VHH binders against Cytoplasmic dynein intermediate light chain DYN3 (DYN3). Designs and how they scored, part 31

Target 1, 312 residues: Cytoplasmic dynein intermediate light chain DYN3 (DYN3), of Saccharomyces cerevisiae (q04949)
Amino acid sequence: MDNCNAWDKLLSQNESTINSTETATITAIIYSPSSKTLHQFINICFPEGSNSILDTTLINYATIGWTNDLKENYSVDVYTLIRNTDDALDLLKPFLQEHSSKVRWLILLDWTLNDQKLWLNELSYAFNKIKQLNDDNEFSVWCLNSGEILNLQRHTTVWQSVHIDFILQTLRSFCYFNDSSLFYICEDHTEEKREEAQRLKYQELLKHFCEDRDMKDHIEMVKRSEILIPKGCDSIGLIKTVDERFEPTEVKEQHFLARYMDFIPTIDKIREDRKTTSGIDLDKLYPLEVFKVNIQEELGKMFAKYRENSRI
Below, E stands for the ipSAE of ESMFold2; O stands for the ipSAE of OpenDDE; V2 stands for 0.75 times the mean of E and O plus 0.25 times the DockQ between their complexes.

## First folded at step 15 (VHH; framework vhh_7w1s_2)

Design j1 (from u1 with S54G; at its last look DockQ between E and O 0.33; V2 from the best seeds 0.00; counts 0 for: pae E 4.9 > 2)
Fold by OpenDDE, look of step 15:
Structure j1 (fold): chain B 312 residues (1-312), chain A 116 residues (1-116)
Amino acid sequence: as target 1 above (312 residues)
Amino acid sequence: QLQLVESGGGLVQAGGSMRLSCAASGTFFDYAMGWHRQAPGKQRELVAKITSGGTAYDDSVKGRFTISRDNTKNTVYLQMNSLKVEDTAVYYCAARYWLSKDYDYWGQGTQVTVSS
């Protein structure tokens, strides 16, 4: 009995409604480690005025739109998925099979989750899985809360500059070899005006990414916490400038993953270290929220939202 | 060049405890440390390692051995409890630079003999 995924049934029933929008709709998928991370991303990077009805559930749908400087209208169908299981990406399989257009992937990482040790494996898995599901993709990796890097260094003895640099080189290498953009998003809460300016910058970055524009002008490597490396703008040589001993090509190898995991501090060590350092709010360590969500229900909700938005 | 010197080995009865120490010369923090052992007629095997990411143990010593390090003293320790005759070996301290694939620096080894 071919367990026809409720999703497949829903898609088959509504094929006529999806094709009615004459405007070339860009499809974007946000793959987030947590609902909180996703919410933050949306708040920072989504265009102003976008009715983001995105519930921080397992799967969400939203449409965002804007007019660019060339007076071109863009409409983006945004699907969001929370990483709750290794099979989470399989939920999108029916959707991706129906889509013939290039999909813009936004893979989110979050420095506040203290899951850095898992990042390389997670990215590798996600990228490989996505490539299997769909052949035409544009990838971007977004590291949220990069400002946390400073906090980790200042308030822990476990996190050293060498760890940060290693992660950076690893991510850069990974993105380089996978033709992916890498963005570190840091919220500047020092001044309201600065924060606003930064938000606008990130919003523009998102727009440009969705529009598949040349983002060479957006290259910035000001601080370890502020890094914008669009696809095609990095090189092995540049990556090695951080630490010349680092070999970017090794990132593709399985043994590198083991080394990566061995070198990156664990949450437990961070916790232990924080106990010894007076004044660190341990509550800021956000455990990976285990979403106990009915997948079928969430897919249904997503579809319902899609329908509602399409009737408008 | 990192020099490693092991100490604390010797003869111990089964069920006993022993603590090995390894003093390192140089920049200690940049290295992952490990204890290896080689029993007569057997290959050298990793017993325990300590990295920035944590500790790991061979299954044969898990729950009995504890690896720790003191960066202020540039010393790595191996606390061995509930020793077994099978634990008899030459124990080697080793250091691996964090970017290295293999252990690059080795001590001379210290003999641990567990008698029944």
Scores: ipSAE 0.410, ipTM 0.743, lowest interface PAE 1.6, mean pLDDT 82
Fold by ESMFold2, look of step 16:
Structure j1 (fold): chain B 312 residues (1-312), chain A 116 residues (1-116)
Amino acid sequence: as target 1 above (312 residues)
Amino acid sequence: QLQLVESGGGLVQAGGSMRLSCAASGTFFDYAMGWHRQAPGKQRELVAKITSGGTAYDDSVKGRFTISRDNTKNTVYLQMNSLKVEDTAVYYCAARYWLSKDYDYWGQGTQVTVSS
């Protein structure tokens, strides 16, 4: 798609809402790996009918109004963006310059896309880029279709509990150190009553996140397909209870990223455009010795400079 | 402790083939299994690995070497085709536990010599 067309659409929608008389305004940005994932997320977490004005293949904008259980009215300016290139987030720069308030980021992952191997790299890039684009951010990571965990373990030969736990500990560690919430969204379609109750649960979770409300009543750290960990509710100690050998502080390091990508199974080749966007060739060997040599080389240069500076 | 024993090395003519085997003392499902090599005067280098996520190869051997495993025999194989004199080295089987930074378990090595 031509970015000029998407830009014109976004600008005209913004102009139509500039004179609203709402009591409180929230800016939220949904960053999705695909249009399908975005559609599912909006259906689950937003008021009925929101897809008609928020769905997109690239970028979209709309204002959504809601009233919370405390009878408070909110006007939520929602931007939706599809991850399609390395610079997709740059499309938001003009609008972020015109909004000085806090931005709530809803970064979507999807268990059904068979791209779990790429998740840590994509999150690291997205969070770093967002911090460069805007100073006042509230982050959350939303892992949709987490019911797929059971399907992967039951219907594949290579997905085991250790892989599921490793992804969980990695995501929890990443979110902990980046002051982000982590939410697994698991749909249950067995009954209409249960489905509606679940939708109401996730809608309330979304509202509490956007409204900066206490979410301690929503915490779930045990049911692996239903993880709900609000910002500030996790710890290094809690993360290690899953597997004590996991070291949460290593998650930000480049050598960890290589180990993460090596251990996470793939059922087929990841879609070609996703590999190109991530900038990593998964068919290529990236041994730990390469990273180790680079670190030792850098330290050697530092110590040589230190010894030279301290000589008389 | 996981123990690794290599076999299958020897002398081979350039352009020839050979297969290395690495027998493990136990299951290695949760390990990255790798073949490393060290030529005289050179650093040890990883040439192929196999994990739960698949296989990967160094560019110098891609298309010529194939790593595989037989989990029922706890054995990892390296099929080496179109061998070059530059492939001459001691080949080591190694294992890295998935949470570890380094390969923790090493075999004794097997010599591969490629003559012209």
Scores: ipSAE 0.166, ipTM 0.642, lowest interface PAE 4.9, mean pLDDT 81
ESMFold2, look of step 15: ipSAE 0.155; ipTM 0.628
ESMFold2 (binder alone), look of step 15: mean pLDDT 85; pTM 0.860
ESMFold2 (binder alone), look of step 16: mean pLDDT 85; pTM 0.862
OpenDDE, look of step 16: ipSAE 0.190; ipTM 0.649

Design j2 (from u1 with G53E S54G; at its last look DockQ between E and O 0.03; V2 from the best seeds 0.00; counts 0 for: pae E 15.1 > 2, placed apart)
Fold by ESMFold2, look of step 15:
Structure j2 (fold): chain B 312 residues (1-312), chain A 116 residues (1-116)
Amino acid sequence: as target 1 above (312 residues)
Amino acid sequence: QLQLVESGGGLVQAGGSMRLSCAASGTFFDYAMGWHRQAPGKQRELVAKITSEGTAYDDSVKGRFTISRDNTKNTVYLQMNSLKVEDTAVYYCAARYWLSKDYDYWGQGTQVTVSS
């Protein structure tokens, strides 16, 4: 009864999709809050054609090739995981045991999911768990759909600049003390040429991150929806320039998480202010609890697909 | 709302020592705690503060004053040594909420008078 191993099916399925010329091998893991966020991230940041083989509701694996701007070829082993329970990261242990090398972590957040209240807790759990699972890590946090900041500020009385700045200073402090990069991804869909240029920029940023290359040409610390801060490029002093009342070292304190969660607005608060929030589409906002899923059900779905494919 | 009560002030001879106490009505882990003073005719000035990073002092009191805290008693202390006549002031315990620009909560103050 315990012979049905979804991992063997997943690994076999992805090994048959080899499409690149290799010079060096990179291992990257994308930890995403949703399938939609994952699709969007791959479309923006990965080479064209990558999306069809990396989408999943829980776990996927593929090898993707690319050539960088120095004409060097790379083979990138990409694992994707959708976070759905406190135990989700444990599912990566078999993959990590077979790939004893440096792992590049791309930990996704998404401004449109209205789960900002949970972000610090989720990052703290993820970084702690990853450090338990693997010794040699390169961390990055990618906040997608940061253009939503403007919508939240203009269309609610609940989201104020103080909340946006607090989240930014918290994320910058967390990343600073955890030796992680922090990247906000903002797409402008008003012009195809501008959108295309943005995707090229983010693709080069991803390649530089994965290849351990200098990223100083990509730094953006001023435009709140377009923040790009590679590891080692921030400081306590720079974080405080956003709001001098914020003390970055307090992010390390045991009680900071509770203060963070109490300060950050939720979709329920937006719905309470309904008369003052007209003009925001509440159907686009996820309920807070949507990010808690029964992992047994998701594994059952994967095993059901495996059993169907293996029937004679 | 955090309430602060100072004690320990009074008259002391120049070169002497004095210890001020500030009792808080609840836990103050959400606050930066500090001592300020106001001499007659002058603006209130920060003397010492204590945060999660440690302590900081105004240059005029470095090496003479020590700020400390006891989180189990919700109390902040200011040990003042080698007192000078110019240290004469009303001393205020203050708390700055973590997101605030300024110190938002103040005690009533305690008079310290240094005589020659």
Scores: ipSAE 0.000, ipTM 0.121, lowest interface PAE 15.1, mean pLDDT 77
Fold by OpenDDE, look of step 15:
Structure j2 (fold): chain B 312 residues (1-312), chain A 116 residues (1-116)
Amino acid sequence: as target 1 above (312 residues)
Amino acid sequence: QLQLVESGGGLVQAGGSMRLSCAASGTFFDYAMGWHRQAPGKQRELVAKITSEGTAYDDSVKGRFTISRDNTKNTVYLQMNSLKVEDTAVYYCAARYWLSKDYDYWGQGTQVTVSS
């Protein structure tokens, strides 16, 4: 039974309205592991004045716009999708097939979710799936709450520097071979001014990413929790500076995934370790939020909103 | 580049306890550590290992031996309880990069003799 998804129905009904926007609109898709992560990302990285209301739905839509320093006006259609199932991306297939312009993909990871063990597999799957759905993509990986790295090291015995470095090299290698940017987003709450400055930096980074600007000047590796690596700025040699024993090319191999998963601490180990530490909320150690929402219905709603906004 | 030096071996009576130490030079935390032993006329065998995944023991020493590590001291320990005559061997400390299947660095070994 060819379950024609709600999205297909909407597209068939509204084919004439999708192409009506005269202005070259950039399309961005944020693929987030949780609504909380997404919300945080939006709050930190979206341009000032952008009103995006997350209604805790699985799929969201927002439009953001700005004028850059060259007095160019940008408008970005932002679609957000929560990673609740393995086939979540398949639901976007009709949309992506109709979309002829380059899609900016923002794949979010979150250090607070303690799902680091799954990151490589998730990224591999996402990237491969996306490439199958759409052949014109720009990828970026955003690791939220990278400040959690310090917390993991301080409050657990299971997380060691070797794990952190290994993850970093793995992600860097993955992004390097997939022509993806890698950004660690760390919130600095120590000083208000610093926090604001950091936010502005991330907002500019997002803008530049959307604009497909050269971001070579944005490369920074201050510490393990503060890393900005635009696509094209990394190399095997640079990656190996963290640990020369690491072989970046192995990241492409299936056996590496197994090693990765074995080496990275599991949520259970973290939980066990934290039981010994007073005051840690173990309930926050859930790697994935499961949303029991009809994604097809939400896609329909999102499409409707898009249509409404396009008429203005 | 990692040097391993074992200590704590010697003569002990059956049923006794002994603690072996292995001091490592360099970046100790990057390595999985293991204790191996070689009895006379026997092959070297893994006794205990400590990795990022946890600890593992040979069946012959389970419940009696405990491997632990202190990264601040760059030392790995083998607590041996309820020692048996069959535990008599040269005990070797070994280190391996966690991605490696083979141990890359070995100590010189320390003799453990358990008398009846």
Scores: ipSAE 0.000, ipTM 0.224, lowest interface PAE 13.2, mean pLDDT 81
ESMFold2 (binder alone), look of step 15: mean pLDDT 84; pTM 0.855

Design j3 (from u1 with G53S S54G; at its last look DockQ between E and O 0.40; V2 from the best seeds 0.00; counts 0 for: pae E 5.7 > 2)
Fold by OpenDDE, look of step 15:
Structure j3 (fold): chain B 312 residues (1-312), chain A 116 residues (1-116)
Amino acid sequence: as target 1 above (312 residues)
Amino acid sequence: QLQLVESGGGLVQAGGSMRLSCAASGTFFDYAMGWHRQAPGKQRELVAKITSSGTAYDDSVKGRFTISRDNTKNTVYLQMNSLKVEDTAVYYCAARYWLSKDYDYWGQGTQVTVSS
């Protein structure tokens, strides 16, 4: 008896509720490394007024909507998934198999998690897995807390500009070859007005991404912490401007992954460096926490929320 | 071009300790450093490496050897403790640019002989 994925059962039970919205619904999936990261992303990038009842559990559902400048109404079904295991994406398999529309993927990275060493492997895995699950995808990579880059450089001796540049070139190359957008999200806490302006910018970015709008006007590369590179706006030549010795094509090679991992500082090294630098807030170093959550329970919660939202 | 010069090799009794040094002609911040060794009739093998992510050791020397680097002196060290006769080899310092697949720069090597 093929253990019908609890998901399949839930989907079958809720099929009638999913089709009730007359408006072309965009589907977005946010794949986040942590609940905290997801929460932050939601707070920064979700449109104002969005009733995001996202509890930032393992799996969440929300609907967001807006009217664009062309007076078009958009409704987005947002599914969120926390990356707690290597098989987390498999939870969405039944959903994606039944889903016929293009899915907007938002893959989150977080500079505060100190898991940079794993980013390339994680992205590679996620992208490959997603492509296997669904053929029609739009990808975007969102690096949260890019302002942390400055902190790492200032307060540690192990993080240098060469590391940051290498990561940037790696991510850019990866996104370039995978037709993905790359966005660094930096919170500017210097002035309230600036912070608000930045939030609005990121919200617009999200909207445009969901709408599949031309985002060429959103290209920004002002600082290492402020990078907005929509799909189709990068090139090998541009990537190499950071360090010409970097070969973007190598990012596809398995050997590159090993080199990447060897070059990126680890949390342990950062800790060791604490002896020399008094300014490292170790509390900001977030280890990758494996969420031990009952998947079935979380799926149930997700669908319950979906039902509640569909009745409103 | 990075020039590497090894020093500190010689004859030591089994159970003894030895410290090898490798001086680089330039800054090697951009380089991962490694110690390799080649015993008579054997292939050259990586013994220890030090990168931005940390240190790694061959299983045969794990717990006995320690690789370290001093960027201010452009020097990499290999502290070898509890030496064994099997550790007898020519030891080579090598540098690998962090974007390179292979070690690009090599020292001339220093002989380490462990006598029973």
Scores: ipSAE 0.022, ipTM 0.384, lowest interface PAE 5.1, mean pLDDT 81
Fold by ESMFold2, look of step 15:
Structure j3 (fold): chain B 312 residues (1-312), chain A 116 residues (1-116)
Amino acid sequence: as target 1 above (312 residues)
Amino acid sequence: QLQLVESGGGLVQAGGSMRLSCAASGTFFDYAMGWHRQAPGKQRELVAKITSSGTAYDDSVKGRFTISRDNTKNTVYLQMNSLKVEDTAVYYCAARYWLSKDYDYWGQGTQVTVSS
């Protein structure tokens, strides 16, 4: 079985759900850590009924039509992909090699998975891999279930505002230097009218992102569970207002990754397969200088089979 | 800034146990705390650390040493079991603020001598 063959069958099946005479004008790829996270994201941000044609345990494809607040109609080709192995993004190679148009990447994180320690490494891997697979990308990082921040602070002995702020400053810095948007999704299910208003808000945010529209009206930098920072709206100075001692330019450095992982609390046992995919043994002591070298060696081993030249 | 004072060192026979303490002058909730050691003629090396994410150990001491902390007493401990002659060193407590690149706060050290 070849990814091309499975891909052709998937595309053929889903073409019958197209409800538009126009050609697809937007390509979006949702990269999710789990089927549950994917299901929640689609339920919040996409039109009603989209789960029936986009949910997956591995990879899926469908065309979604919508009308924006300017009464413009769009046809969006949406790919959904679950990270279930180190090589999950390689499943997209056949499509990306034949497709040279702009791709909107919706890279999902989930506060309820208790894997925040791994987020920086996972994002670095994903962004680098995507840039190797495709030339024209528009990135966004979506942190689902950010309401969990309050639960972590209320129900654990070690999660403090310092850790929440450190994660935020790290994600903002990573997105700033990688020209990516950063969005937290926080749901309130206590009232139907508030719940519907929130879904409308997030649906409009998604449409603006996919349509390359101005998102300045959506900015939220203060409420820590509701962060919304479109590409180009952040700065080193703004990031430092959370804690002046934080140095955003260090986020790309390997020694920073060690400090990041040292300070993120662990509440539950991190899944062992997640430890090995990061290439870092959390139970082993590394000097900071040696840690930088070891991480590079382990990442190199992960990609030995699939590395590609950037000078083609 | 943060002041660190080690105690608990001394002479012990091989196979024995010893507990080192590191008293801090203030709260260290937002620091990585580490025990380093320097044997005669060798460079200082990190042997154990404790952070918000948990503990980590050098391979040479894993299974024998246990680092722990008591935030109410502002104290970090190193329990050393099954001591070997090669564990003989001056042991230093050190702290690294979570935003810093390096361990910037050091104690004076305490001597541990393991006799054959």
Scores: ipSAE 0.066, ipTM 0.581, lowest interface PAE 5.7, mean pLDDT 80
ESMFold2 (binder alone), look of step 15: mean pLDDT 85; pTM 0.858

Design j4 (from u1 with G53D S54N; at its last look DockQ between E and O 0.63; V2 from the best seeds 0.00; counts 0 for: pae E 4.1 > 2)
Fold by OpenDDE, look of step 15:
Structure j4 (fold): chain B 312 residues (1-312), chain A 116 residues (1-116)
Amino acid sequence: as target 1 above (312 residues)
Amino acid sequence: QLQLVESGGGLVQAGGSMRLSCAASGTFFDYAMGWHRQAPGKQRELVAKITSDNTAYDDSVKGRFTISRDNTKNTVYLQMNSLKVEDTAVYYCAARYWLSKDYDYWGQGTQVTVSS
């Protein structure tokens, strides 16, 4: 039974409208583990003036625009998808098949979700699936709330520096072999001016990513929580500077995934440890939640919005 | 480079308990730890392993043995309960880099004898 998803139906009904947008619009897709993460990302990284009201919905659409330093006007169609099921990306298949332009992918991770153990598998799955759906992609991985690393180290005994370094090397290796950028997003709430400066930096980073600009000069590794590694700027040698015992090439292997999962602390252990050591309110831990929203309906809504915006 | 030293072995009656300790010469955060045993005429076998927070046991000892680690003391433990005569063996502490497949460091072993 060809489960003709709501999206397919909408596309079939509106084939004529999708082709009419003459303006070379950049398409970006944000794949987020949670609505909260997505909201935070948007608040931090979207250009100023971009009013994106994110509903607690699984699918969102927004248009962002700016003029760069070269006086070039950019317009980006941004689609957001919350990862609620393993087949969430499959729902975008009809859209991606019809889309002939290069898609900018933003894959979000969040240090506050305590799902670090799953990151490698999640990324592997996402990247592979996306490549199957569309051949022309630009990838970037964005780790939100990297400041949480310090909290994990300070308030838990289960998180050690070796874990943090291992995750970093793993992500770097993964991104290196998949020709992806890796960005850690850390919010500094210590000083307002500093926070603003950081936000502006991240906004520029997003713009440059969308513009597919060379960002080689933007590589930064200040600390474990502040990492900006544009595509093409890393190397096996550089990755190994963190821990020389780490073998970046193994990241591609299934046995590595198993080891990764074994080495990274579980959410339960984190919770137990925090409860015992810091008295930290466990409610501050963001549980992995599965959204039970009809994603097909949300895709339909998103499509409708897209059509409305394309007419203007 | 880790030096591993086992302690706590000896003679125990069947049904009894014993706790083995393995002290590492340095920090072993980077290592997964395991207890192996070798009975007379048998091959060395993995009994229990512990990584960062995950444990695994051989089926023969599951429910009876508990492996744990104290990173602050650089020590791994094997609590052995409900010991059986079949548990008689030399027990070895071993360490492997957590990304490695093989154990690279071994203790000298400690004899555990379970009498009927």
Scores: ipSAE 0.072, ipTM 0.544, lowest interface PAE 2.6, mean pLDDT 82
Fold by ESMFold2, look of step 15:
Structure j4 (fold): chain B 312 residues (1-312), chain A 116 residues (1-116)
Amino acid sequence: as target 1 above (312 residues)
Amino acid sequence: QLQLVESGGGLVQAGGSMRLSCAASGTFFDYAMGWHRQAPGKQRELVAKITSDNTAYDDSVKGRFTISRDNTKNTVYLQMNSLKVEDTAVYYCAARYWLSKDYDYWGQGTQVTVSS
């Protein structure tokens, strides 16, 4: 009997109508390697956040609203965290204990930081830690300043296409097995209309990610500086088309991390080839931050701010 | 298929220096390149390795040997300083695809003899 299908349509329609005028609440957490990377991300992908009090402190938050093209209103509780130590994510424990809904994670990487050697280890740690802190997560990895790929190949003798492709295949495999989206953010400043169109695309992508909407219109798997791969749109076969010798399942193996870090060029030789920057040790790029202020007082300030904003 | 040809070996006094070269038949960006040595009556051992621009050394040669590469000449070098009689061996250049466990391509070797 076909009349059961008609009831399913009616119930689906009524649920949509019930929610059409109410504000839906989203929790999003942006995990950034630096204050500069965070500022760039907000300016390019999340301009609604530019009017907030999201500053460049270690941990911050704001409530930001938007209305999408379906006339649905959203209230996004945005938390920002700057990576300063291996245990920075633990600072989010008090806020995550109060959530009963899905948390959207925007994990930022930045091609200009010359830390690509550390990316796989940092992503592995972050994803594992997040899964320990919260059960209901939607993951995305956002690689900013991917136009640097061209500069690395142009201005060094060490960075080759094989290294760029290896990083891409590694990130795609990692995201595939961890049910995460992967987005490269590239700005072309040579033409204003092209730049504006790119920003609108990234802004729409961010909203679709947060709203759990279809993102298939934004897939880009070929242009290596403009990669856009929503969760569920990749495969082992597609990843291997970049280089058939790469085996995506090996990304999970114990020895892969050592081989990954061994293959990715060092910053010292990049500096040598460019001859423009003083010597910097890898530890100095990601120093262990020593907290100089009472951590409970900083969290107390955030609790007060969070409570005030949550009344909206 | 990568072909490897070593050169630069010979006789040297203890405390002296020598540079070995390994010319590859093609580009080797996808390979970890290594220098191995085999002393008389001993097993072959890895002495130095370079993957892209990342280097590693056996403890017995740290601070004395330097591995490097010239991508424009498809050549890997081993600069050997403060040589000791115990460094006497046949030195082999080898290549391993960076995801492989084992070295798949080997040169013919070049003799290094350090006299007292």
Scores: ipSAE 0.260, ipTM 0.705, lowest interface PAE 4.1, mean pLDDT 79
ESMFold2 (binder alone), look of step 15: mean pLDDT 85; pTM 0.857

